# VHH binders against Transcription antiterminator LacT (lacT), part 12

Target 1, 292 residues: Transcription antiterminator LacT (lacT), of Lacticaseibacillus casei (Lactobacillus casei) (p24401)
Amino acid sequence: MPKIAQIFNNNVALVDLDNRGQAVVRGRGIAFQKRRGDVIPTKQIEKIFYLANETSRQNLYFLLKNIPIDVVTTTYEIIDVAQKQYRLKVLDYIYITLSDHIYEAYKRYQAGTYQETMVPDFHIQYPAEYAVAKQALQIIATNLGVQFPQSEIKNLALHFINASGEDDGEQVFGKSNEASLSQLVQEVLKRHHITRSHSNGNYYDRFMIHLQYLIDRLQRVDTYAVTIVPEVATELKQNYPQSYKIASEIFDEIKDQLYRSMSEDERLYFIIHIQRLINEAPAQNHSQNDSL
Short names: E, the ipSAE of ESMFold2; O, the ipSAE of OpenDDE; V2, 0.75 times the mean of E and O plus 0.25 times the DockQ between their complexes.

## First folded at step 6 (VHH)

Design s24 (from p2 with D100N W101P T105W; framework vhh_7ubx_2)
Fold by ESMFold2-Fast, scan of step 6:
Structure s24 (fold): chain B 292 residues (1-292), chain A 123 residues (1-123)
Amino acid sequence: as target 1 above (292 residues)
Amino acid sequence: QVQLVESGGGLVQPGGSLRLSCAASGFTFSSYRMTWVRQAPGKGPEWIATITSGGSTMYDDSTKGRFTISRDNAKNTLYLQMTSLKPEDTALYYCAKEYNPSTGWYEEPLDYRGPGTQVTVSS
């Protein structure tokens, strides 16, 4: 019988399982007026997310630093559908990128500033990812009470397309095994007057996390291809020449240190992240007071 | 807070002309690529034209030669000059800041899209 280890809100708790480790459980009112050590009846649990080891637990708390628990468990449910129902192989980084995307979309929807995507339709090439995205839209509606337009399927599917691949086991979020490469990249950014500041800190931190997972992926045997449509690729090179130069310098540092090549599409991916840093965009994606 | 406000739409006869404006605030306008898109009733959004920070322009084939995108960085304003208007050009017209592929929360496509301005081409 599960016993409460920590209450996150009225509907979500971390529980200790009888000699089976820990899990996050969700169900209407399952933690309402309860305390640590109280038993949760199994028939009241609507969803259970098993934490197989300490790494899984650490990764949960890393996400909770910036993302509400209800968004995190919604993301877990969507990724479970992708992996268990559709047998998709996705990199662990999707937990960060997808939860960040869903939370930002949720905030924009609540503020009345949600915008429909113009991302190209890839459903013929990636039918499984699009099927997952269609189910994700309904999961989000059920769990978070927001009905995104059908165009959001393209955004959700793109997250699964971009995260395609296999991990060598669970990754620890926010940690780097390639400290020397991270330092070299930070030195490249510093040469171009890009340093972590109050105004760009969130973008800088997310860029470094993206970089950490890219480096980790390049260390793996089974790599996947990232594809950017030709029209977007041409536009990125022409319109962001400074970012293209910085991305090329970062690409060369990775290539030189790891003796591994990065694709042109992966280099173009970096252009967008670097352009966000150059533009000194405000720290508008951070929220500390959220009702979720 | 990033804000985009479109204006200049209205009712015109076929063969007529209109000039649309987009007033931008809350960001360094001169540093961003700007785009015009339109959406007709019952149809998805259609890209029309883009102008880079350096002034380079790109157009959809259906509007090329008839529409001209331009910008005035001193006034933080984007323009679309429309000529030889056709009934098929009837739509709600939007301006948008930076079209980026979505890979996470900070790379949303069509960030800060405006409320739109209605163009109706009929007699």
Scores: ipSAE 0.000, ipTM 0.158, lowest interface PAE 15.8, mean pLDDT 74

Design s26 (from p2 with W101Y T105W L110F; framework vhh_7ubx_2)
Fold by ESMFold2-Fast, scan of step 6:
Structure s26 (fold): chain B 292 residues (1-292), chain A 123 residues (1-123)
Amino acid sequence: as target 1 above (292 residues)
Amino acid sequence: QVQLVESGGGLVQPGGSLRLSCAASGFTFSSYRMTWVRQAPGKGPEWIATITSGGSTMYDDSTKGRFTISRDNAKNTLYLQMTSLKPEDTALYYCAKEYDYSTGWYEEPFDYRGPGTQVTVSS
């Protein structure tokens, strides 16, 4: 008999199980007019997401800092399909990158700014990932009320392709027992007066999320490569010398900590992200407020 | 605060010319790579041309030699000069601020996009 530990909304709750375990449960109105300690009838539970240990619970709360619970549970459901129905092995960073992607796509859809992807079609090489992505569209439509175009299958599949592999151990999102490479990168940014602000917060947060994804990929044998057209490479170096310097310092830190070098194209890719942080620097009024 | 407003579309006969404009506001226009994209009925979006902050230009092979992208940083305006128009060029044309690279270089093709201007090429 699951007992409510925390209510997230009328349809989603964290429950304590009889075996001293915990789970997130979802179902129509299952938490409506309920209180902490109330029993949720098992027959009303449409989905159950078991939290194996305290680390899983902490990872859930890390995601909830930036992403709505309904997007998080939708992401969990999609990853469950990939792992259980298609037997795909995926790295834990997919929970962060996929939920971030789905939430950004959802916001763009609500704002009327959603656009179809130009990502290449890899369905012949990755049929299982594409089958998962096709089911993901239906899960997203059912759970979030948004019908993305069929081209979104390519985006969703790419997340599974990029995150292919097995984790060597238990991963806690946004936490470490020792200093992390991401903290060292943040110190490089801080030395160049790039800190999270009101105006750049979205770009900063997304940069940090995808830096974690890059770190993960650098530690794997097979990776996707970023390629920059030579004419664009020349413009980036000439027009953004500060961003190039910052990217170089970040890459030196990555090389030092991981004993692995990054390509020039990957360095140039990060110039664009760093330049966005500079371009979205606080206005004079915001800078004074941030200083206080 | 970012706004992009396209204009200059219309009905034109095959072999004709049109000049599209995109008025930009809410960001430092001169600092950003700008792109023209089109979407034909029933098809996905197609990249047409890009101009960098420094003025370097890149074109899709289907439009190279027929279309010219340019910018006027003093007026915060992007242009697309189209010549030798074909029926297959019929599409909604929109300008876009640099691609969203936070999800990967190819995943989100636009950071911001305008509402578009319709180009119809028919006899």
Scores: ipSAE 0.000, ipTM 0.167, lowest interface PAE 16.7, mean pLDDT 73

Design s27 (from p2 with W101L S102A T105E E107T; framework vhh_7ubx_2)
Fold by ESMFold2-Fast, scan of step 6:
Structure s27 (fold): chain B 292 residues (1-292), chain A 123 residues (1-123)
Amino acid sequence: as target 1 above (292 residues)
Amino acid sequence: QVQLVESGGGLVQPGGSLRLSCAASGFTFSSYRMTWVRQAPGKGPEWIATITSGGSTMYDDSTKGRFTISRDNAKNTLYLQMTSLKPEDTALYYCAKEYDLATGEYTEPLDYRGPGTQVTVSS
């Protein structure tokens, strides 16, 4: 019988298993009025996410620094569907990039500032990723209580397309010294008049988190062999030329710092995020200029 | 073929300023990342500042706000403007091509490093 090691909320807890392993368990009211050491009956567990080793636990807590547990477990459930039901091979950084995306989309939706997707439709080229994304919409609605527009399928699918591949081993989040490279990237953005502001702060911070994980991964795994269909690359370059230019300059700085070439596909990963930073540029003070 | 020659060092009092120069030849200067590294007596080499081919800069925390790295691609020259100098800034200052910040090692042969210019901060 699982014993509570940590309570995250009324419905989610970290438990110690009899085999000396740990897991995150989810179920309606399973942790309500409970405390550390209490037993959770297995019949009350609706979802279980096993943590195989210390690296898995460290990665969970890395995500929890910035992402709510309900978003993290929702992301785990979606990736589980992709891997087990659709047999998709995905790189570990998807846990960070997908959970970050879902949380930001959630906040924007709740605030009434949700924007329609900028991503082209690639469902013919990537039917499995789109099928996963369609199921992800329903999982998000069930777990987080938000019904995103159907266009969100394109955003979710792109995360799986971009994370296609295999890791050589389990990755540890946040172990790299990334501060210096982050500074160089911020200087590139500044040359294009993109600085952190009140209006773009969430998108800026999100981009930096994605970049920090990509850098950590690139120091461990050779991603040269991972390629996206050239049509996707062409579409994004044609639709977002300024973002492509900025992404290229950022990737040249990464190449300069890490002494390695990066794939075109890795560059494309950031085009949409850079485009959102451009779209969130400081607006003119129209309230000050408004003369009725 | 590759040559780097540093100059501009000297004796300066605490709180003073110096401007170091590095004259580069034998390679396409504008295409390469350039770095300043220093070595104090009895200590290992310490990274100070880097400037990329595109002009992006980064600094060690101990010198950030006091030192400014810059380049003049038309003159094939790298600069380090040092202000508010402290006794602990006393070191031999080297110009380097393609220094690896992550490992703290030169990625090019040793002859891509200049002979250095001595900076002594004392009263």
Scores: ipSAE 0.000, ipTM 0.107, lowest interface PAE 21.6, mean pLDDT 74

Design s28 (from p2 with D100S W101P S102W T105E; framework vhh_7ubx_2)
Fold by ESMFold2-Fast, scan of step 6:
Structure s28 (fold): chain B 292 residues (1-292), chain A 123 residues (1-123)
Amino acid sequence: as target 1 above (292 residues)
Amino acid sequence: QVQLVESGGGLVQPGGSLRLSCAASGFTFSSYRMTWVRQAPGKGPEWIATITSGGSTMYDDSTKGRFTISRDNAKNTLYLQMTSLKPEDTALYYCAKEYSPWTGEYEEPLDYRGPGTQVTVSS
């Protein structure tokens, strides 16, 4: 019988399983008036999301620093649909990138600042990813109470398209390569006086997540590549020359370590994230309180 | 300082209806999951319903179809519409601010409850 390791709310808890594994469980009132060490009867569990390894557990806690558990479990449910119903192979980074996307879209929708996507329609090329995205829209509406416009299907589908990597099993790159590259990129940022701080922590962490996704993607065969319209590419280079320079230095380090050729469009993908890091002012007289 | 004040309880006959209200202050009401909890005489607290910040709802099986939880974020007010009331629904009803998952472990959602409002269902 699962034992509570951590309570997130009345309906969601992290549990220790008899096999020494962990899982996030959801059910109506399952954690109400319970404490760490209490048993949750299996019959009361409506959804169970298994954490396969230590990386999955670390990713959960990383997400919980900035993202509500209800968004995280919604994301887990959507990914389960993709993997179990549609047999999609998705990279682990999707748990982080999709959770971040859904939460940002949720906040913008609640604030009335949500804008419809201008992302092109790829449903002919990626019918399974679009079918998942359509179901995701309904799962989000049920779990979070927000009915996004139909155009949000394109954004959700793009996350699955980008995370759908292929591996031939012959050319496996070690985990140490990803860790080493992350360290080298942080050193490049530090040389340009960009370090993680309280004021830029969210943008810095998001940049590192996108970087880890890029590194993983570069180590796999991918049938889809990000394409940036030439006019947008020109504007990004002209408007953000410092970010372009930093991105170029980062990508040169990645190229040197992985011996991989990279498109200009892949470089440009990070300009916006780097620019946000540059624009983020150090913590000053501005402060925000947690909702208490 | 977090404050929750329940109202709308009273004496009602079986089959009747009541609407409970909970006035919230001292926190960003729209950002939190809100819960209704009841405690019948001689029994422990029972979870009744939760509504998310976006308006998604969850109900205990004993009240599903009879009770409706709702919120008005402009008024910082939570509601519980109760219909087809039974003697077994007799209890003190509490409003509670639910746990925020990134603020650490929260072992008892009743920490930020008000004094409650009494509902008595009898002939």
Scores: ipSAE 0.219, ipTM 0.686, lowest interface PAE 4.8, mean pLDDT 76

Design s29 (from p2 with Y99I D100E T103Y T105D Y106T E107Y P109I L110F; framework vhh_7ubx_2)
Fold by ESMFold2-Fast, scan of step 6:
Order: C-alpha cells, then structure tokens, then sequence
Structure s29 (fold): chain B 292 residues (1-292), chain A 123 residues (1-123)
C-alpha cells in the first residue's frame, strides 16, 4: 500500500510504492489529518502519476520550484488524457511549457488581467489536439476553480501541436545536454552580458528549454508555421531593438548549424522571451538598459 | 492593477462617424504602446491600429484613411476617430496595452485589454 513521503496539500501527496519508486497521488481529502509514513488506501486515490525513475522525480521538483502542485498535477492529467485517450505523441518539455502557460493564465485570471487569445484557429487540421484542449478546459475548471473562455482552447491546443513528436529518452528539466547549438546560443547571450545567475536562473533555464522546443519543432515535416501580423512584427523590432539583435544572432547560429533557414516570424517569437530575460537580469544590466 | 475602460460606441448610420476613448489606469500609460482591436459577431479578434509612446501610428489596410488612432498622455487616454463607417465595421472594440507574453506563452499577443465598447453600423 502507498505510504506518504511528503504531503503537498489535503488532496495531494508524494508516496512510496511497494517494489516501485514513487508516485504523486490525488484524491479528495487523501492527506487530510495524515502524516509522513501513513498509508493511503488505494480506494481513496482518484489519480496516480507514477515517477518511474530518478529523472522523473528531479523533473517534478524542478516544476515545483516555480509552479504550484495543483497546477503541476492538472498539467500531468491533461497530458495523460492526450497520450492515453487520444494517442498523441508529445515531447517531454510540454510539461514545462504547458504548466507555465496554465499557471500564467491562472494568475492573470485571478488578477483580472486575463484576455482572450488572438492565436489563429487550426481545429480542422488538428482535431485531436483541439479535442484534448476542450477536455483540458474542464479539467482546469474542476481542479483549479477557473473557467477560462472558449478561446483558451486555441492556446492549449497549440501547445500540443508544437510539442508533437517522440523523445529518444526522458529529459531532465533544468539541465541541457551538451549540444553545439545550445553552447553557441549561450555564447551569444554571454557576449551580450546575459549569463545564468541566481536572480535569472529560472528564466534562463526556461528560455533554453523554449529554444530547444523551437529547434525540435523546426526539424519536423508536419510543423505548424508561426505567423505574426506584420504590424506587430514592426512594433516588436522597433521597441525591443536589443532583443531583436540578440534573437537575430541566435537564429543566424541556428541557420548555420542546421543548414536551414528560419522565417522572420519564428525569430520574432523569441524577442519577448529575450526581453523578459534581460528584464530579470541583475540591477547593473537593468540600469544600463534603462539608460536608453 | 492595470485597468482599461473603453467608451464612445453606439449605433450610427453608414457613412457616419464615432470617436472611441480608452481610459487607462494602474500603469505608466505614456511608456506603453497602445492598440485598438475589434471583434465582429462570430469572428475572431482583428487588429485595427497601434500607436507607440512616441506617437508613431500603424493601421490595418481595411481602416487606413478612415480611422485615426491618437493618445493624450496627460489624460492617460487612447482615442480612435472613425469616419466613413460601413456595416462591416460593426464589432466590439477593445483597447490593449503593450505586447508582452507570459514566459511560457509565446502565442498570447497582448498583456491586457479592456471589456470593449460596441459599435453598430446600421440604417
């Protein structure tokens, strides 16, 4: 029977399993008035998320550094639906990108700053991803108490469209494999005095994961083409010239290494992420940017 | 706490004019690019016009020459002057603050938009 290793809240706990590692379990009141070492009856478990190995455990704790456990388990449940009910093959970094998206949307909803998406509708070309996204809205409403508008289906579906594919093996979040592209990108960032630090480490690591997500997506035959409205593209270049310059240098390195050209719109999608990374830099770097 | 409140919409005859206003609060209005977006019944949102902090303007081809975007930084107010209105201009009109994505959301275009003001062009 599962034994509590850690209590996250009244409804979610990390448990030690007989003869197989650990799992995150969820159920109404399953951890209420319980302590580490207590047994959770299997009949009370509504959802179980197996942590098959040490990498899976490390990845869980990486997510938990910045994302609440209820958002993490909600994301796990949505991805589980995609894989088991709809037979979708998705890359591991969807756990990071989708949980980040859901948590940001949740925070904006609670702050009264949530807005409906302007993302194009691709439901005819990607019916399975859209079916998952519709079901995801209901899961989010049930688990997090937030009813997003129907337009949120487009955002959720796009995360599955972009993450389509199969990994060679389980990836460790917050750690990059030694790839020449990742090293070249880090060198470009370093040339602009953007290095991983205590204050920006989370944004830096997530930027590198988003970049790997983009690279992986571009290498697939059936890839959604990113399109930015020309007027928005002009504004991004004009208002974030440093980020545009850095994005251009990064994407020139990608072109050189992959022998593939990227569209201008693909380049522009990273301007905001680079600007976010610059904004979270140490005070000295921020002060230099503010001087302009 | 960011707040945007649109006003000035209403019913007008084809060929008529309307002036929309957007009152901004909770942020340094003069530092941000501002945009007008509309959503027609049964359609997705459509970008109309943008104005930078410095006053440079950009327009969708369907409205260029008929609509004028402007701002008054002293009043924290964004405007859209609409002329030669057509039935096809019938929509809910929103103002929106500078394009910023949440870190994990590369496809969300705007940081915040208001509740909108309805424009109906009908005889």
Amino acid sequence: as target 1 above (292 residues)
Amino acid sequence: QVQLVESGGGLVQPGGSLRLSCAASGFTFSSYRMTWVRQAPGKGPEWIATITSGGSTMYDDSTKGRFTISRDNAKNTLYLQMTSLKPEDTALYYCAKEIEWSYGDTYEIFDYRGPGTQVTVSS
Scores: ipSAE 0.000, ipTM 0.203, lowest interface PAE 11.5, mean pLDDT 75

Design s30 (from p2 with Y99V D100T T103Y T105D Y106T E107Y P109V L110F; framework vhh_7ubx_2)
Fold by ESMFold2-Fast, scan of step 6:
Structure s30 (fold): chain B 292 residues (1-292), chain A 123 residues (1-123)
Amino acid sequence: as target 1 above (292 residues)
Amino acid sequence: QVQLVESGGGLVQPGGSLRLSCAASGFTFSSYRMTWVRQAPGKGPEWIATITSGGSTMYDDSTKGRFTISRDNAKNTLYLQMTSLKPEDTALYYCAKEVTWSYGDTYEVFDYRGPGTQVTVSS
């Protein structure tokens, strides 16, 4: 019997299952005028996202620190489509990177600052990932009430292309066994007078998410190479020498702690995020008073 | 406050030439990579040409040899000299402040685009 453990909004709740498990459930009005301890009829559940173990529960709460529940459940639904309908094998960090991307795109779209992507089209090489991305666009429209341009398919597909691989779903976001490495990276940033502040908090948090993504990827047996396009690589090295130096110091710390070398492209991955931290502040935007 | 304002478009015959301008303000123009992008009706944006802060230029294969991107840092102005224009070049042309791509998760464009300038190539 599903029993409410926590209400997130009128349509989404965390429930306790009879098998000692938990799940996130979504349905129209499913939690409306209900409270902790109430039973949810199975027929009212439109979507159920099982949290198989304590690791899955910890990962959910990690995402909820910075991302609205409706974006998180939308991301879970899209990944379910990729895994169940298209049989795509994806690494766990996609839950972090895809939900972060969808939420940032959502905010920019609502603010009128959304820019259509100029990313190359890879649909011939990755037809399954593009089919998932097409369905994702409709899932986002249904769940979040935003209709992104068709060019957004390229961005969504790239997340699945970059997250291809096998794992068993036992990854913990913000793991304590990775905490010392995250702390060392923060100390490198601090030596260069980069600390989390009100003005840079969004960029700092995004950088830490990308760092966790990189650490997770580096610890995989089937690590794959991701390439920065040559023109971007040239720009990053020539125009951001301070960020390149800081990225090199971070690269050396990761090499020392993990006993693994990173590629030049992996080093370059940090430059734009470090440069954003140096620049301190996101652009202001004015949005309509609309809730997720 | 970043502002980009394009001008110089118009109606031109096939084989003709046009020079587009982009007036920039609100940032240190000379320090940034600048790009021209076009969008035809019912199609997504298409990258045309880029000029780096150091003056290096890159072009899409469809326009290479026909278009020349240049900049005047003293006037905070970006230019696109277009020659041998074809009907396929008909589009709204935009300038953009910077293109930065992040791999590993997604490509993120941090470009600010102006309203664009219309180029129509028709007999």
Scores: ipSAE 0.006, ipTM 0.238, lowest interface PAE 10.5, mean pLDDT 75

Design s35 (from p2 with S31N; framework vhh_7ubx_2; at its last look DockQ between E and O 0.02; V2 from the best seeds 0.00; counts 0 for: pae E 24.6 > 2, unsure alone 61.9 < 65, placed apart)
Fold by ESMFold2, look of step 7:
Structure s35 (fold): chain B 292 residues (1-292), chain A 123 residues (1-123)
Amino acid sequence: as target 1 above (292 residues)
Amino acid sequence: QVQLVESGGGLVQPGGSLRLSCAASGFTFSNYRMTWVRQAPGKGPEWIATITSGGSTMYDDSTKGRFTISRDNAKNTLYLQMTSLKPEDTALYYCAKEYDWSTGTYEEPLDYRGPGTQVTVSS
């Protein structure tokens, strides 16, 4: 019988299972007026997310540092659909990037500052990822009470497109850092008048975290990357010329330091996140139209 | 063989206007994207604007609303109309033929450029 190890809120708890495993359980009111050690009746559990090992538990708490539990469990549910229903193979960093995206999009929507994305429509090339993104909108609406516009499908699908691949083992979030490359990236951003500020601090810090995971991925060698077709790369350069320029400079610095080529999927990742940094930068003639 | 020649620069007062031209030869101009870039002394190159073969335009935020890129494919000529000029617009302006993604190689983003034309904005 599931016993409460920690209560996150009235609807979400960490539980110990009979097989010495742990899980996050979600259901309406399942932890209301309960305490550690109490049993949650299995009939009341609406969703269960098994934590296969201690690394999974540590990764959960890493996410919770910056992202509310309800967003984290929503992300877990969406990725479960992608893996179990659509058989997508995704790299673990999607938990970070998708959680971060949903939380930031949620905040912008609640504040009335949500903006339609300029991310291209890739549904012809990536039908499964778009199907997942379509279901993700419904899951988000149910769990978080937000009706994102249909254009959000393009953003959500992009996260699955970028994270396609197989891990060589469970990744520990936040454990690697390549200080020299992060310093070079910060210098490129500074040359383009992008520095850490109060208004962009969340995006700036998350971009640096994403850079750290990219470096770790490249150092593992056994992780593969998918190359997007040249026509899509051309469209991105046309639609995001400033961010494309900055991303290309970052690519050149990384290539020089690692003596290795970078994939087009990583270029797309950088373009999108740099555009978010530009949109959140203090008033230095930046565009406010990007929705990433 | 490929040749780009900029003209139309000069000295103007703040608030003034200039029209830059770029004459292109040695390639099929109408098939390529074209870009304006500027470089002030002691600074790196700064992208200003790009125009596609189909006429779609993109601008750097610092010049949006003040600069207009255009092309005349029949004359193989690229233009930059600048208005409301400021002292910070002082730079060497040059046009560039954009990188050819069809080759499948990574190269400098500016595939080829001309020698430039000087724009100086001062009171």
Scores: ipSAE 0.000, ipTM 0.083, lowest interface PAE 24.6, mean pLDDT 73
Fold by ESMFold2-Fast, scan of step 6:
Structure s35 (fold): chain B 292 residues (1-292), chain A 123 residues (1-123)
Amino acid sequence: as target 1 above (292 residues)
Amino acid sequence: QVQLVESGGGLVQPGGSLRLSCAASGFTFSNYRMTWVRQAPGKGPEWIATITSGGSTMYDDSTKGRFTISRDNAKNTLYLQMTSLKPEDTALYYCAKEYDWSTGTYEEPLDYRGPGTQVTVSS
């Protein structure tokens, strides 16, 4: 029988499960007048979000440092739809970037400062991600009470498009990055006026996660290789020379620190991600348009 | 200083309607989940309804379809519209500001409640 480990509000609690670790449960009045150790009847649970292990629990609390529990559970519900109904494979960083995006959009909508997106429509190329985004709008309206315009579907879909991929086991939020190399790479990006912002946050986080996977592989006996077809390689070098230069500087720093051989394909892999960061994060955004 | 002041209660006949109000001050009203709680004589408190800062609502099955919780963030006021009232709805009605888990005590979290407004449903 689920037993309360932590009460978040009258309708949401963290519970200890028999033989399954922990879960976040949501239901009408399920935690009202209850305390730690009390049983929640399964009949009263409307939604359950299983935490597979201690790392999952730590990741929940990492999110709760800056994001309200209702936004976190809404994000969990949306990602569950993506993974279970649409079978999308997404990188763990989406829990951070999507919850941050939803909470920021929510605050702006409540303040009357919400702006509709000017992002192009990619629904033909990414029908599953757009289907998830449509359901996400409804989940957000039901759980948070905010009716975003239909254009928000494009923003939500981009979070799934950009987080496409598969993680190597459970990621520990706030501890997954190699500290010294990650900081050095961020310094290279900063020298080229690239820093994390609202407009480039998901691109930046995706880049950093892929970089962390590269660093982890280079430090192991892993023989994994990234392969880019010659036609694409030629196009990336010629059409994105600034991104190529930045990628080269980053990879030279990694080589110097790790004394490891890296393929040209591994360098080219990051050019498009750096180009996205350049396109989305002009220097003016950090001094003129910061909302805090 | 957090302050909640309920009003709008009174004597009403079965099948009647009442609108309860809760005036909030001393905190940023729009940022918090708000709840209506009732307590009948000789019974423990009963959760009735919650409204999120964005306006999403949740109801206890006993009141769903008869009661409507709403908020006016510009006026820092919470409402409970009650219809089809029954003798069993007789109770002291409290509005409550839900605790902030991140800054509160986790083992015995308590919603901040006002003094309440009495609703009596009788002939």
Scores: ipSAE 0.370, ipTM 0.776, lowest interface PAE 3.4, mean pLDDT 77
Fold by OpenDDE, look of step 7:
Structure s35 (fold): chain B 292 residues (1-292), chain A 123 residues (1-123)
Amino acid sequence: as target 1 above (292 residues)
Amino acid sequence: QVQLVESGGGLVQPGGSLRLSCAASGFTFSNYRMTWVRQAPGKGPEWIATITSGGSTMYDDSTKGRFTISRDNAKNTLYLQMTSLKPEDTALYYCAKEYDWSTGTYEEPLDYRGPGTQVTVSS
């Protein structure tokens, strides 16, 4: 029988299982007036999230530093649905990004500042992700008491799309991965006289964060970046030629020196980050009328 | 703080024309794709048109040929020229800043919109 290892709140606890594994269990009042070492009756467990290894446990604790346990468990539930019911393959960082998204949206909702997204529908291209997202809304409503509008489906779906890929490795959150990539990128930036400053510090840091996630993805065998809006790639190339040049240099060096299998889509993100770092104005382009 | 303020809406007869404006502030307008959307009573928001930072335009089929999206980066203003208006075009029209790619991921779409301007097409 599950034994309490850690109490997160009255409804959620980390438990030790008989097989020496661990799991997060959720149930109404499941940990009420309980203590470490106490047995939790199986009948009281509404949801169980198995932690496959120590890394999983560490990642959970990492999330809990900044995100409420109820949000985290909601995220885990959603991801379980995606993986088990819809057979979606997702990278581990989705636990972070989706949790953060839900939590931020929740806060905005509570504050009365929630804004409905106006992004066009793309369910035809990503029907499975939309289906998961739809269920996610229900799960969120049930667990967190927040009823987001239907338009939130696309936002949630985007997380699954972005995190698409096979989990071939253990990702440890918050740890400095291979410093070589970051160093390489910083050297390229330096060559182009791009350095962190007070004025660009926010963009610089965001780029570095992006690189951390990239490292994690690149360490995995079957990871690919998904371009949701193909037009963006073309636009960025055309509008930001200098950024494109610098981004391409970064891309080529990484591919040549570190990761040969890096997706071409990564160049897109580099362009975006570089453009913002150097504040490149968009080039004049001829207006083209495209039908969407 | 990102601010968008739509204007130019009003009552117009079928077949008439209107020009909407959106004044943008609080961000580098010229670097972003901008979008017009509308929402009719009882309906969800509908995408109308998008203009890229480079000036490329995209339209929904329902408005293609009748509506023209444009921008003046010097004035931080987005425009929507509407012609051949139909009763079906009656809606609250919003200007929106499109998805923010700053994180390098497809996380929280950061879209901003204004309060909207009402367009009513009626005989």
Scores: ipSAE 0.000, ipTM 0.192, lowest interface PAE 14.4, mean pLDDT 82
ESMFold2 (binder alone), look of step 7: mean pLDDT 77; pTM 0.773

